# VHH binders against Uncharacterized protein AF_1994: the designs that were tried, part 2

Target 1, 207 residues: Uncharacterized protein AF_1994, of Archaeoglobus fulgidus (o28285)
Amino acid sequence: SVTVGHTTVYYTNVPDAKAEVLAGYLQEEFGFTSDTDILLSMSGNEYEVRIPSSYSSPSEVEESFKVYFALLASRVSEEVFFGSPVKLVLVTHQNDELFAVKNQYSFEKAGRVFVYFKGVDREQAFNLANYLESLVGENYDWDVIFEQSEGVYHVVPFVGINDASELTPEMENSYQSMATELEDVLGGDVVVHLVNFEGYEVAAFEG

## First folded at step 8 (VHH; from r6 with S99T)

Design t4
Fold by ESMFold2, look of step 8:
Formats: C-alpha cells, sequence, structure tokens
Structure t4 (fold): chain B 207 residues (1-207), chain A 118 residues (1-118)
C-alpha cells in the first residue's frame, strides 16, 4: 500500500508509481482529514478505484454529487492514468457499492476552465477552453461539457442558477452572444445549453 | 477540497438580527449541498439549515424555521444565514458545512460565535 496524507491506496495489478500518484491526487481532491482506504485494481485495461463514504444507501447520494463524481472520473482517467479507462466506485465503509461511473470524456483546460469533451478534436476543446477563459479570467472555476451530435456543437456550461426563472435579460443576452461567437470560434453550428449543478437544463441558446 | 471561512457573528440582544457569511473556495463548492450547523455551549453539534447545490431547496430545523433564512451564491462561492428574532438559546458557535454522507457534515472552519444576551 502507499499513503499520502490521510489517503492510503491498496492496490492489485497496478504499478507502485500509479498508486502513489492516485493517493496524492485523491488527498488533494477530497482533503481527507480522517484515514481513508482507497482500493485500486486493474482488470483488462480498466482501472477501478473504490472510494469510501459515509453514505449508507444508494438513494442517499445526491444528484449533484453524482454529477461531480462522473466529471471526476474523467479527470482521474486523464490526469492519473494518462487517458486509460477508469471506473470510480463510491462505496460504504464496508465496501458496499453505492454508485459507479466510468469516465465518459476526455479532459482539457485553460486556467480554471475545465472542458470535458467527446466526439470533438482536442484542439477544438482547447479553443473552447481558451475562449471561455478569456471571458471569465484565469481564476474562475467553470466546468463545461463539449460534444458534437448530428453536425452541431453542444456546449454545456454548468451555471449557478436553478431554473429559467432566475435568468435575467442581461444573462440571456450574454449567453446568446456567446452562442453566436462560438460558431466562429468552433467553425460550425453551436447550441449552448445551460445546466444547473444537478445536471438539469435550464435554458438553451442557438448560435 | 472546499475550504470554508465563517464570519458575521457577534453579541446581540434578544429579538435582534445578524447575518452570517461563509466564504468558500474550491471548484467542488457548487456540487455540494451546504448547511449551517451550530454548537451551543457544552453541547454537541446540531443542524440548523440546509440548501441544495443550485439553491432550489432549503430546509430548516423546527427551532429556527420562520426566523432564519439560508442563501447561497455559487458565483461568489458564498453561503449566508440571515437570522432574525434571535433568542438566548440561539447562542452557539455556527459552522458552515458541506453534506458528506447520511449523518455527517464536513466542516473545516473555525466557526463564528453568536451570543444572544441582554
Amino acid sequence: as target 1 above (207 residues)
Amino acid sequence: QVQLVESGGGLVQPGGSLRLSCAASGRQFSYYHMNWVRQPPGKGLEWVSGISSSGGSTTYADSVEGRFTIIRDNDKKMVYLQMTSLKTEDTAVYYCAKTWGSKTYDYEGQGTQVTVSS
């Protein structure tokens, strides 16, 4: 096993160095203050990472945490395992499975703008990240999903409103302008989908 | 990791008002349900109020419902507790905390002291 801070990784069929990087990454990500045992294994070409929690049943896990956990799986895949397939499993302290996700996206960033992308080129994801950073600055945390479907780019920023009733005319104008400009940045048709942190769409803007 | 810093406490008369602030850092803040919890003198932690990640749902302990209002601002990474009609039994150290499990709250701040006394 290997320990960084309060995070100990027990691993099977994984090189020592990768287990150590995982331990450091999870210690930084979660900031565990109590000793926490992570199980890491590899079967085929997929890494499995089991992360204990104080939840006692699947129904207790909030939708917003599931959204976060899914995004984390993509970051762990890219930053710890160099893009290898990853399955993150949220477990009880007794190692009972509560929720599991596999990485769905590749990952790119500019400053603190994080772009989780699928079905588009990494260069386009980087261009999107840079464009968004130019709008909000390098110290703004922003998670954005970026996909292409049926010839249309779908840009999905997570936003701090719950539903459409919270949109102001200023916000609508800003996101409409963003959708329009992104068609030039990305070189194609764009729809910007605003989602709340539970993953529900609150508005959409066609470019 | 979400780092939390509480402020806005103080000495106030019964019937008075205070607004507590919680400044957060870290990108995970917006994904957590957030809570205010308090520790009265010589007692354990008790839950006061909670707010969903997007702010769409708020909940309150029976003892504070109608008097306290929880608010969050995800862009500024802030949580507030607007307290009115304060009573001596509201005297406590107040902590801002993220939800982490069924019966546990993850707080890291020093808290902010609220003292309600004539």
Scores: ipSAE 0.592, ipTM 0.814, lowest interface PAE 1.6, mean pLDDT 91
Fold by OpenDDE, look of step 10:
Structure t4 (fold): chain B 207 residues (1-207), chain A 118 residues (1-118)
Amino acid sequence: as target 1 above (207 residues)
Amino acid sequence: QVQLVESGGGLVQPGGSLRLSCAASGRQFSYYHMNWVRQPPGKGLEWVSGISSSGGSTTYADSVEGRFTIIRDNDKKMVYLQMTSLKTEDTAVYYCAKTWGSKTYDYEGQGTQVTVSS
């Protein structure tokens, strides 16, 4: 085992260095203030990371947390395991499975903006991340999904609204301008999809 | 889950003011609306105030409307409750709690004691 802060990683068939990096990564991500045991194992080419929680049953896990957990899987894959497949498993304190997810995206980071992408070039993801970072600054956490289909770039920021009626005129103008400006940044047609933290689309803006 | 630590409670006279703080850990803080709830002596948990994930929307219980103000700082991962014109009936243990959607409160902290007495 290896311990960083309050995070202890118990591991089998994994290099010590990777377990240590994981321990530090999760300690920083979750900010554990009490001793927390993480289980790390390797099956085939996939890393499995079991993370304990205070949830008692799967039905208690919020949809927003599932979204967060899924994005975390992509980040852990690239930043801890150099792009290898990762399965994150949320478990009870008794090690019963509550929720599991595999990494789905690559990602680029600018400040605290994370662009999760697939089916597009990393360079385009980088350009998007930098553009978004210039809008919100380094002190704003922002997760954005970035994909392309039928020649159209789909930019999907997670936002703290659940209905289009919550959009102020200022917000609407800002996101409309974003869609227009991104067409220049990316060199193609763009649609901005606002999704809430549960993953449901609440509005869309065409460039 | 988000880990929460409350502070700022104490003893105050009626009409006085207090400012409570809630320190959150973990990147998932931004994904949740935040609330203050309280438990008066011998009573059940009651909702006090809520603030949206972005901080753009706030709500209050009728009993505290106009006297309490909820604020959040997503950069510092903090939630605050400014309490003014405190009354004896405001005496309680105060907790910060995360929510998304319905007002199902999830709080893990120890809370902070607020006592209003002459």
Scores: ipSAE 0.031, ipTM 0.431, lowest interface PAE 2.7, mean pLDDT 90
Fold by ESMFold2, look of step 10:
Structure t4 (fold): chain B 207 residues (1-207), chain A 118 residues (1-118)
Amino acid sequence: as target 1 above (207 residues)
Amino acid sequence: QVQLVESGGGLVQPGGSLRLSCAASGRQFSYYHMNWVRQPPGKGLEWVSGISSSGGSTTYADSVEGRFTIIRDNDKKMVYLQMTSLKTEDTAVYYCAKTWGSKTYDYEGQGTQVTVSS
């Protein structure tokens, strides 16, 4: 096993160095203050990471935490396991499964703008991240999903409003302008989908 | 590692009002349900109020319902507790905490003292 701070990783069929990187990554990500035992294994080509929690049933796990957990799976895949398939499993302290997710996206960043992408190349994801950072600056935390479907680029920023009634005319104009500008930046048709932190779409803007 | 900073406490008369603030950092804030918990003098922690990640759902302990309002601002990474009709029994250190499991609250700050006395 390997310990960093309060995080101990017990592992099978995984190199020692990757287990240590995972321990450090999860300690930093969650900031555990109590001793926490992580189970790490590999079967076939997929890493499985089991993270304990104090939830007692699947229905208690909030939808927003599931969204976060899914994004985390993509970051762990990219930053710890060099893009390899990863399954994150949220468990009880008795190791009973509560929620599981596999990485869906590759990951790129500019400053604190994080772009989770699929169906586009890394250069396009990098161009998107830089464009967005130019709008908000280097110190703004922004999670954005970026994918292509049927010839259309879908840019999905997470936003701090609950529903469409909170949109101001200034916000609508800004996101419409962004959708239009992104067609030049990305070289194709763009739709910008605003989602809240529970993953529900609150508005969409065609470029 | 401190990610939550509480402020806005003070000395107030019974029947008075205060607004507590919690400043958060890190991108994870917007994905967590957030809570206020308190520790009265010589007693353990008790839960006061909770709010969903998007702010659409709020809950309150019976002892504060109708008097306290929890609010969040995800763009500013802030949680607030608006307290009115304060009672001496509300005297406590108040902590901002993220939800982490069944009635489990993870707090990292020093808290803010609320004292209700004449």
Scores: ipSAE 0.546, ipTM 0.791, lowest interface PAE 1.9, mean pLDDT 90
Fold by OpenDDE, look of step 8:
Structure t4 (fold): chain B 207 residues (1-207), chain A 118 residues (1-118)
Amino acid sequence: as target 1 above (207 residues)
Amino acid sequence: QVQLVESGGGLVQPGGSLRLSCAASGRQFSYYHMNWVRQPPGKGLEWVSGISSSGGSTTYADSVEGRFTIIRDNDKKMVYLQMTSLKTEDTAVYYCAKTWGSKTYDYEGQGTQVTVSS
């Protein structure tokens, strides 16, 4: 086992260095204040990380947390395991499975802008991240999904809006301009999809 | 990691109003359901109010329903509790807390003292 802060990683058939990096990564991510045991194992080429929680049943896990946990899987894959497949498993304190997710995206970041991308190259993801960083500044945290389908770039920022009626004219203009500008940045047709933190789309803007 | 700092507490008379603030840090903030909890003198921690990640859903304890309003601003990473028609029994240290399970709350702040007295 290896311990960083309050996080102890118990591992089998995994290099010591990977376990240590994971311990530090999860300690920083979750900020555990009491001793927390993480289970790290490997099946085939996939790393499995079991993370305990205070949830008692699967139905208690909020949709927004599932979204967060899914994005975390992609980040852990890239930043801890250098792109290797990862399965994150949320478990009870008794090690009963509550929720499991595999990494779905590659991950690129610019400052506090994190781009989770699929079906596009890393260079495009980096360009998107840089564009968004320049737009929002250093203190703004932004998670964005970036995909391409049928020749159209889909940019999906997570936003704190639950309904389209909450959009102000200023916000609408800003996101419309974003869609238009991104067509120049990315060199193709762009649609910006505003999605809330529960994973539901609330609005869309075509470039 | 989400860090929480509460403020806005004070001494008020019964029937008065007070607005509490919680300043959060960390990029994960927007994904957490946020809550206010309080600890009255000599009593255990009790849940006061909760708000979903997008703010689309709010819940309240029966004791504060209709008097308190919880609001969040994900852009500013803030959570607020607007308290009205305050009662002596509302006297407590108030904490901002993130949900980590349906029945457990994680708070690390020092809290803010609310005292309702004539």
Scores: ipSAE 0.535, ipTM 0.783, lowest interface PAE 0.7, mean pLDDT 92

## First folded at step 10 (VHH)

Design v1 (from t4 with Y32W)
Fold by OpenDDE, look of step 10:
Structure v1 (fold): chain B 207 residues (1-207), chain A 118 residues (1-118)
Amino acid sequence: as target 1 above (207 residues)
Amino acid sequence: QVQLVESGGGLVQPGGSLRLSCAASGRQFSYWHMNWVRQPPGKGLEWVSGISSSGGSTTYADSVEGRFTIIRDNDKKMVYLQMTSLKTEDTAVYYCAKTWGSKTYDYEGQGTQVTVSS
């Protein structure tokens, strides 16, 4: 085992250095204030990370946390395991599974903007991240999904809106302008999909 | 990591008002439901109020319903607790906390002392 702060990683069939990096990464990510045991194992080419929680049943896990956890899987893959497959498993203190997710995206970052992408070039993701960072600055946290389908770029920012009726005229104009400008940045057709923190689409803007 | 710092506590007479603030730092604040909890003298931690990640839903303990209001600002990474009609039994150290299970909470701050006394 290896311990960083309050985080102890118990591991099998994994190099010591990777376990240590994971321990530090999760300590920083979650900010554990009490001793927390993480289980790290490897099956085939996939790392499994079991993270304990105070949840008692799967139905108690909030949808927004599931979204967070899914994005974390992609970040852990790239930043801890150098792009290897990762399965994050949320478990009870008795090690019963509550929720599991695999990494789905690569990601690029600019400031506090993270672009999670698949099916597009990393260069395009980088361009998107830089564009978004230029709009909101370094003090705004922004997670964005970035994909391409049938020649159309789909840009999916997570936003604190649950219904289209919550959009002000100013917000609508801003996101419409974003869609238009992104067509120039990306060199193709763009649709911006506003998604709430639970993963539900609330509005869309075509470039 | 979301780091939390509470402020706004103080000494107030019964029937008075206070506004608590919780300043968050780091990423991923917007994904977490936030709560206020308190620890009265000689008692365990008790839940006071909760607010959803987007701020669209709020809940309150029966003991504070109608008197307290929880608000959040995801752009400023702030959570507030407006307290009115304060009672002596509201005396406690107040913490803001992330939801981490069934009415279990992850709080890291030092808290802010609220004392209601005549």
Scores: ipSAE 0.374, ipTM 0.714, lowest interface PAE 1.0, mean pLDDT 91
Fold by ESMFold2, look of step 11:
Structure v1 (fold): chain B 207 residues (1-207), chain A 118 residues (1-118)
Amino acid sequence: as target 1 above (207 residues)
Amino acid sequence: QVQLVESGGGLVQPGGSLRLSCAASGRQFSYWHMNWVRQPPGKGLEWVSGISSSGGSTTYADSVEGRFTIIRDNDKKMVYLQMTSLKTEDTAVYYCAKTWGSKTYDYEGQGTQVTVSS
């Protein structure tokens, strides 16, 4: 096993170095203050990471945490396992499965703007990340999903409002302008979808 | 990357008010439930209040219901506890904590001391 801070990774069929990177990554990500045992294994070409929690049943897991966990799977895939398939499993302290996700996205960033993408090339994801960072600055945490469907680029930033009633005219103008500008940046039709942290759309703006 | 720092405690008379603050760092804040817990002198840790990640659901211990209000601001990464009608029984060190499951609280800060005394 390998320990970094309060995170101990018990692993089978994976290199020591990757287990150590995972331990450090999860210690930083979750900030565990109590000793926490992570199980890491590999079967075929997929890494499985089992992360214990104090949830007692699947229905207790908040939708916002499920969104976060899904994004984390993509980051772990890219940053720890160099893009390899990853399954994250949230478990009880008795190792009973509560919720599982597989990485769905590749990952790029500029500053603290994180772009989770699929169906688009990495250079476009990088251009999107740089564009967004230019708007908010180097120190703004921003999670954004980026994908293409039916010839349209879908840019999906997570926003700190719960529903459409909280939108201001300034926000509407800013995101409409963003949608229009992104058509030049990305070279195609764009829709910007604002989603709350539970993953529900609160507004959309066509470029 | 997630860190929690409490502030706003102090010495106050019974019937007084205080507002505690919890500053979080890290992008994960908006995805988590948050809580206030406290440790009175000579007693164990006691849950005070909780708020859902969206801010749409709040809960309170019976001992503080109607006197305390929990608030969060996801854009500023802040959680607050507005305390009114304070009683000597409210004397404690107050911590903010992430909920990572039901009834298990991860607190990391030094806490903030609230002393209610004549």
Scores: ipSAE 0.450, ipTM 0.721, lowest interface PAE 2.2, mean pLDDT 89

Design v4 (from t4 with H33R)
Fold by OpenDDE, look of step 10:
Structure v4 (fold): chain B 207 residues (1-207), chain A 118 residues (1-118)
Amino acid sequence: as target 1 above (207 residues)
Amino acid sequence: QVQLVESGGGLVQPGGSLRLSCAASGRQFSYYRMNWVRQPPGKGLEWVSGISSSGGSTTYADSVEGRFTIIRDNDKKMVYLQMTSLKTEDTAVYYCAKTWGSKTYDYEGQGTQVTVSS
């Protein structure tokens, strides 16, 4: 085992260095203040990371947390395991499975803007991240999904609204302008999809 | 590192008001339902109020319903608890907490002391 702060990683068939990096990464991510045991193992080419929680049953796990956990899987893959497949498993304190997810995206970041992308070039993801950072600044946290389908770029920022009726005219104008400007940045047709933190689409803007 | 820092507590007479603040760190703030919990002297932890990730939904314990109001600002990563018509039984250390289940919470701050006394 290896311990960083309050995070202890118990591992099998994994290099010591990987376990240590993971311990530090999760300590930073979750900010554990009490001793927390993480289980790390390798199955084939996939790393499995079991993370304990205070949830008692799968039905208690909020949708927004599932979204967060899924994005974390992609980040852990790239930042800890250099792009290797990762399965994150949320477990009870008794090690019963509550929720599991595999990494779905690669990601690029600019400031605190994180672009999770699939089916597009990393260079395009980088360009998107930089553009978004230029809009919100260097200290704004923002998660964005970035995909391409049938020649159309889909940009999917997570936002703190649950219904289109919550959009102010100023917000609508801003996102419409974003869609238009992104067509120049990306060199193709763009649709911006606003999704809430539970992963539900609330509005869309075409460039 | 993710941190929760509570403030705004103090000594107040019955019927008085206080406003608590919670400053959060970390990118995951907006993905979590946030709560206020409290620990009265000699008693266990009890849930006070909760607010959804977007702030669109709020809930309250029966004991504080109509007197307390929870608000959040995701841009500032802040959670607030406006307390009015305070009672002696509201005396407790108040904590800001992430939800880790229906009645389980992740709170890591020092809390803020609220004392209601004549």
Scores: ipSAE 0.355, ipTM 0.693, lowest interface PAE 1.0, mean pLDDT 91
Fold by ESMFold2, look of step 10:
Structure v4 (fold): chain B 207 residues (1-207), chain A 118 residues (1-118)
Amino acid sequence: as target 1 above (207 residues)
Amino acid sequence: QVQLVESGGGLVQPGGSLRLSCAASGRQFSYYRMNWVRQPPGKGLEWVSGISSSGGSTTYADSVEGRFTIIRDNDKKMVYLQMTSLKTEDTAVYYCAKTWGSKTYDYEGQGTQVTVSS
């Protein structure tokens, strides 16, 4: 096993160095203050990471946390395992499965703007991340999904409003302007979809 | 990592008002439901109020309904508790907390003391 701070990773069929990177990554991500045991294994070409929690049943896990956990799977895949397939499993302290996700996206960032992308190339994800960081600064946490389908770029920032009635004129103007400018940045048609932290779309802006 | 720091407590008279603040850090904050809990002198923790990750759903204990308002600001990573019509029974140390279990509240700060006394 390897330990970083309060995070201990017990592992099978995984190099020591990768287990240590995972331990450090999860210690930083979750900030565990009590000793926490992570199980890491590899079967075939997929890494499995089992992360304990104080939840007692699947129904206690909020939808917003499931969204977060799914995004984390993509970050762990990219940052710890160089893009390899990853399954994250949220478990009880008795190692009973509560919720599991697999990575769905590649990952790119500028400052603390995190872009989770699929169906676009990394250069375009870099361009999007840098553009968004120029708007909000290097210390603003912002998760954004970036996909292309049927010739249209879909940019999906997570936002702190519940529904469209909470949009201010300033927000509408800002996101409309962003949608328009992104057509030049990305070189194609763009739709910006605002989603809340539970994953529901609250507004869309066509560039 | 997520850290929670409470402030805004003090000594007030019955009927008075206070606004408590909770400063959070960490990317996860916007994905967690947040809560205020309190510990009256010589008693255990009791839940006061909760707010969904987006701020669209709020809940309150019966004893504070209509007097307290919970608010969050995800851009600033802040949670607030606006307290009005304070009663002596509201005297407690107040903590902000995220939920990571059914009845378990994950709090890390020292809390902020609210004392309601004539």
Scores: ipSAE 0.468, ipTM 0.746, lowest interface PAE 2.1, mean pLDDT 89

## First folded at step 11 (VHH; from v1 with K98R)

Design x4
Fold by ESMFold2, look of step 11:
Structure x4 (fold): chain B 207 residues (1-207), chain A 118 residues (1-118)
Amino acid sequence: as target 1 above (207 residues)
Amino acid sequence: QVQLVESGGGLVQPGGSLRLSCAASGRQFSYWHMNWVRQPPGKGLEWVSGISSSGGSTTYADSVEGRFTIIRDNDKKMVYLQMTSLKTEDTAVYYCARTWGSKTYDYEGQGTQVTVSS
């Protein structure tokens, strides 16, 4: 096993170095202050990472945590396992499965703006990340999903409001301007979809 | 490293008001349900209030409902507890905590002392 801080990874069929990187990554990500035992294995070409929690049943896992966990799976795949398939499993302390996700996106960043992308090229994802960083600065944490379908770029920033009634005119103007400017940055039609941290769309802006 | 830092406590008379603040770090904050828990003198931790990740749902312990208001600001990574009509029984160290299980709250700060006394 390998320990970084309070995170200990027990692993089978995985190189020591990857287990150590995972331990450090999860220690930083979750900030565990009590000893936490992670199980890491590989079967076929898929890494499985089992993360314990004090939830007692699947229905108690918050929707927002499931959204977060899904994004985390993509980051772990790219940053720890170099794009290999990853399954993250939230478990009880008895190792009973509560919730599982597989990585869905590739990942690019500028500063602390993270772009999770699928169906677009990495250069476009990097252009989007740079544009957004230019707006918010290098120290702003921002998760954004980026996809293309039917010839349209879909840019999906996560936002700190619950529903459309909380949108201010200033916020609407800012995101409308963003949608318009992104058509030049990305070189095509753009829709910006504002999504709350539980995964529900609160507004959309066509460029 | 994830951090939760509480502030805003102090000495206040019964019937008074106080606003507690919790500063968080890390991108994961915005996905967490957040809570205030407190430890009265000589007692264990008790849950006070909770708020969903996007702020759409708030909950309160019976003893504080109608007197306390929980608020969050995800852009600033802040959680607040607005306390009014304070009672001597509200004297405690208050901690900000993320939900991390069934009635399980993960906190790591030093807390902030609230003392309600004449």
Scores: ipSAE 0.665, ipTM 0.839, lowest interface PAE 1.2, mean pLDDT 91
Fold by OpenDDE, look of step 12:
Structure x4 (fold): chain B 207 residues (1-207), chain A 118 residues (1-118)
Amino acid sequence: as target 1 above (207 residues)
Amino acid sequence: QVQLVESGGGLVQPGGSLRLSCAASGRQFSYWHMNWVRQPPGKGLEWVSGISSSGGSTTYADSVEGRFTIIRDNDKKMVYLQMTSLKTEDTAVYYCARTWGSKTYDYEGQGTQVTVSS
């Protein structure tokens, strides 16, 4: 085992160095203030990371947490395991599975803008991240999914809006402008999909 | 590093008002359901109020319903508890806490003292 802060990673068939990096990463990510045991193992070519929680049943896991956990899987893959497949498993303190997710996206960031991308080049993801950072500044946390389908770029920022009625005219204009500007940045058709933190689309803007 | 720092507590008379603040760190704040909990003197931790990650849903303990209001600002990573019509029984150390299950809390700050006394 290896311990960083309050995070102890128990691992089998994994290099010590990777376990240590994971321990540090999760300690920083979750900010554990009490001893927390993480289980790290390999299943084929996939790293499995079991993370304990105070949830007692799968039905208690909030949708927003599931979204977060899914994005975390992609980040862990990229930043800890250098792009290797990762399965994150949320478990009870008794190691019962509550929720599991595999990394779905590659990950690129500019400042605190994180772009989770699939089906697009990392360069494009980087360009998107930089553009978004230029809009919101270096200190704004923003998760954005970035995909391409049938020649159209889909930019999906997570936002704290649950209904389209919550959009002010200023917000609408801003996101519309974003969609238009991104067409120049990305060199193609763009649709911006505003998605809440539970993963539901609340609005869309075409470039 | 994830941190929660409470403030705004103090001494007030019954019927008075206070506004507590919780400053949160952590990039994942917007995904967290947040809560206020309190520990009265000589008693255990009790849940006070909760707010969903987006702020679209709020819940309150029966003892504070209609008197307390929880709100959050995800841009500023802040959680607030507006307390009105304070009672002596509201005296406690108040903590903001992240939900890691149904009304279970894995993370708490150092707390802020609220004392309601004539």
Scores: ipSAE 0.653, ipTM 0.840, lowest interface PAE 0.6, mean pLDDT 93

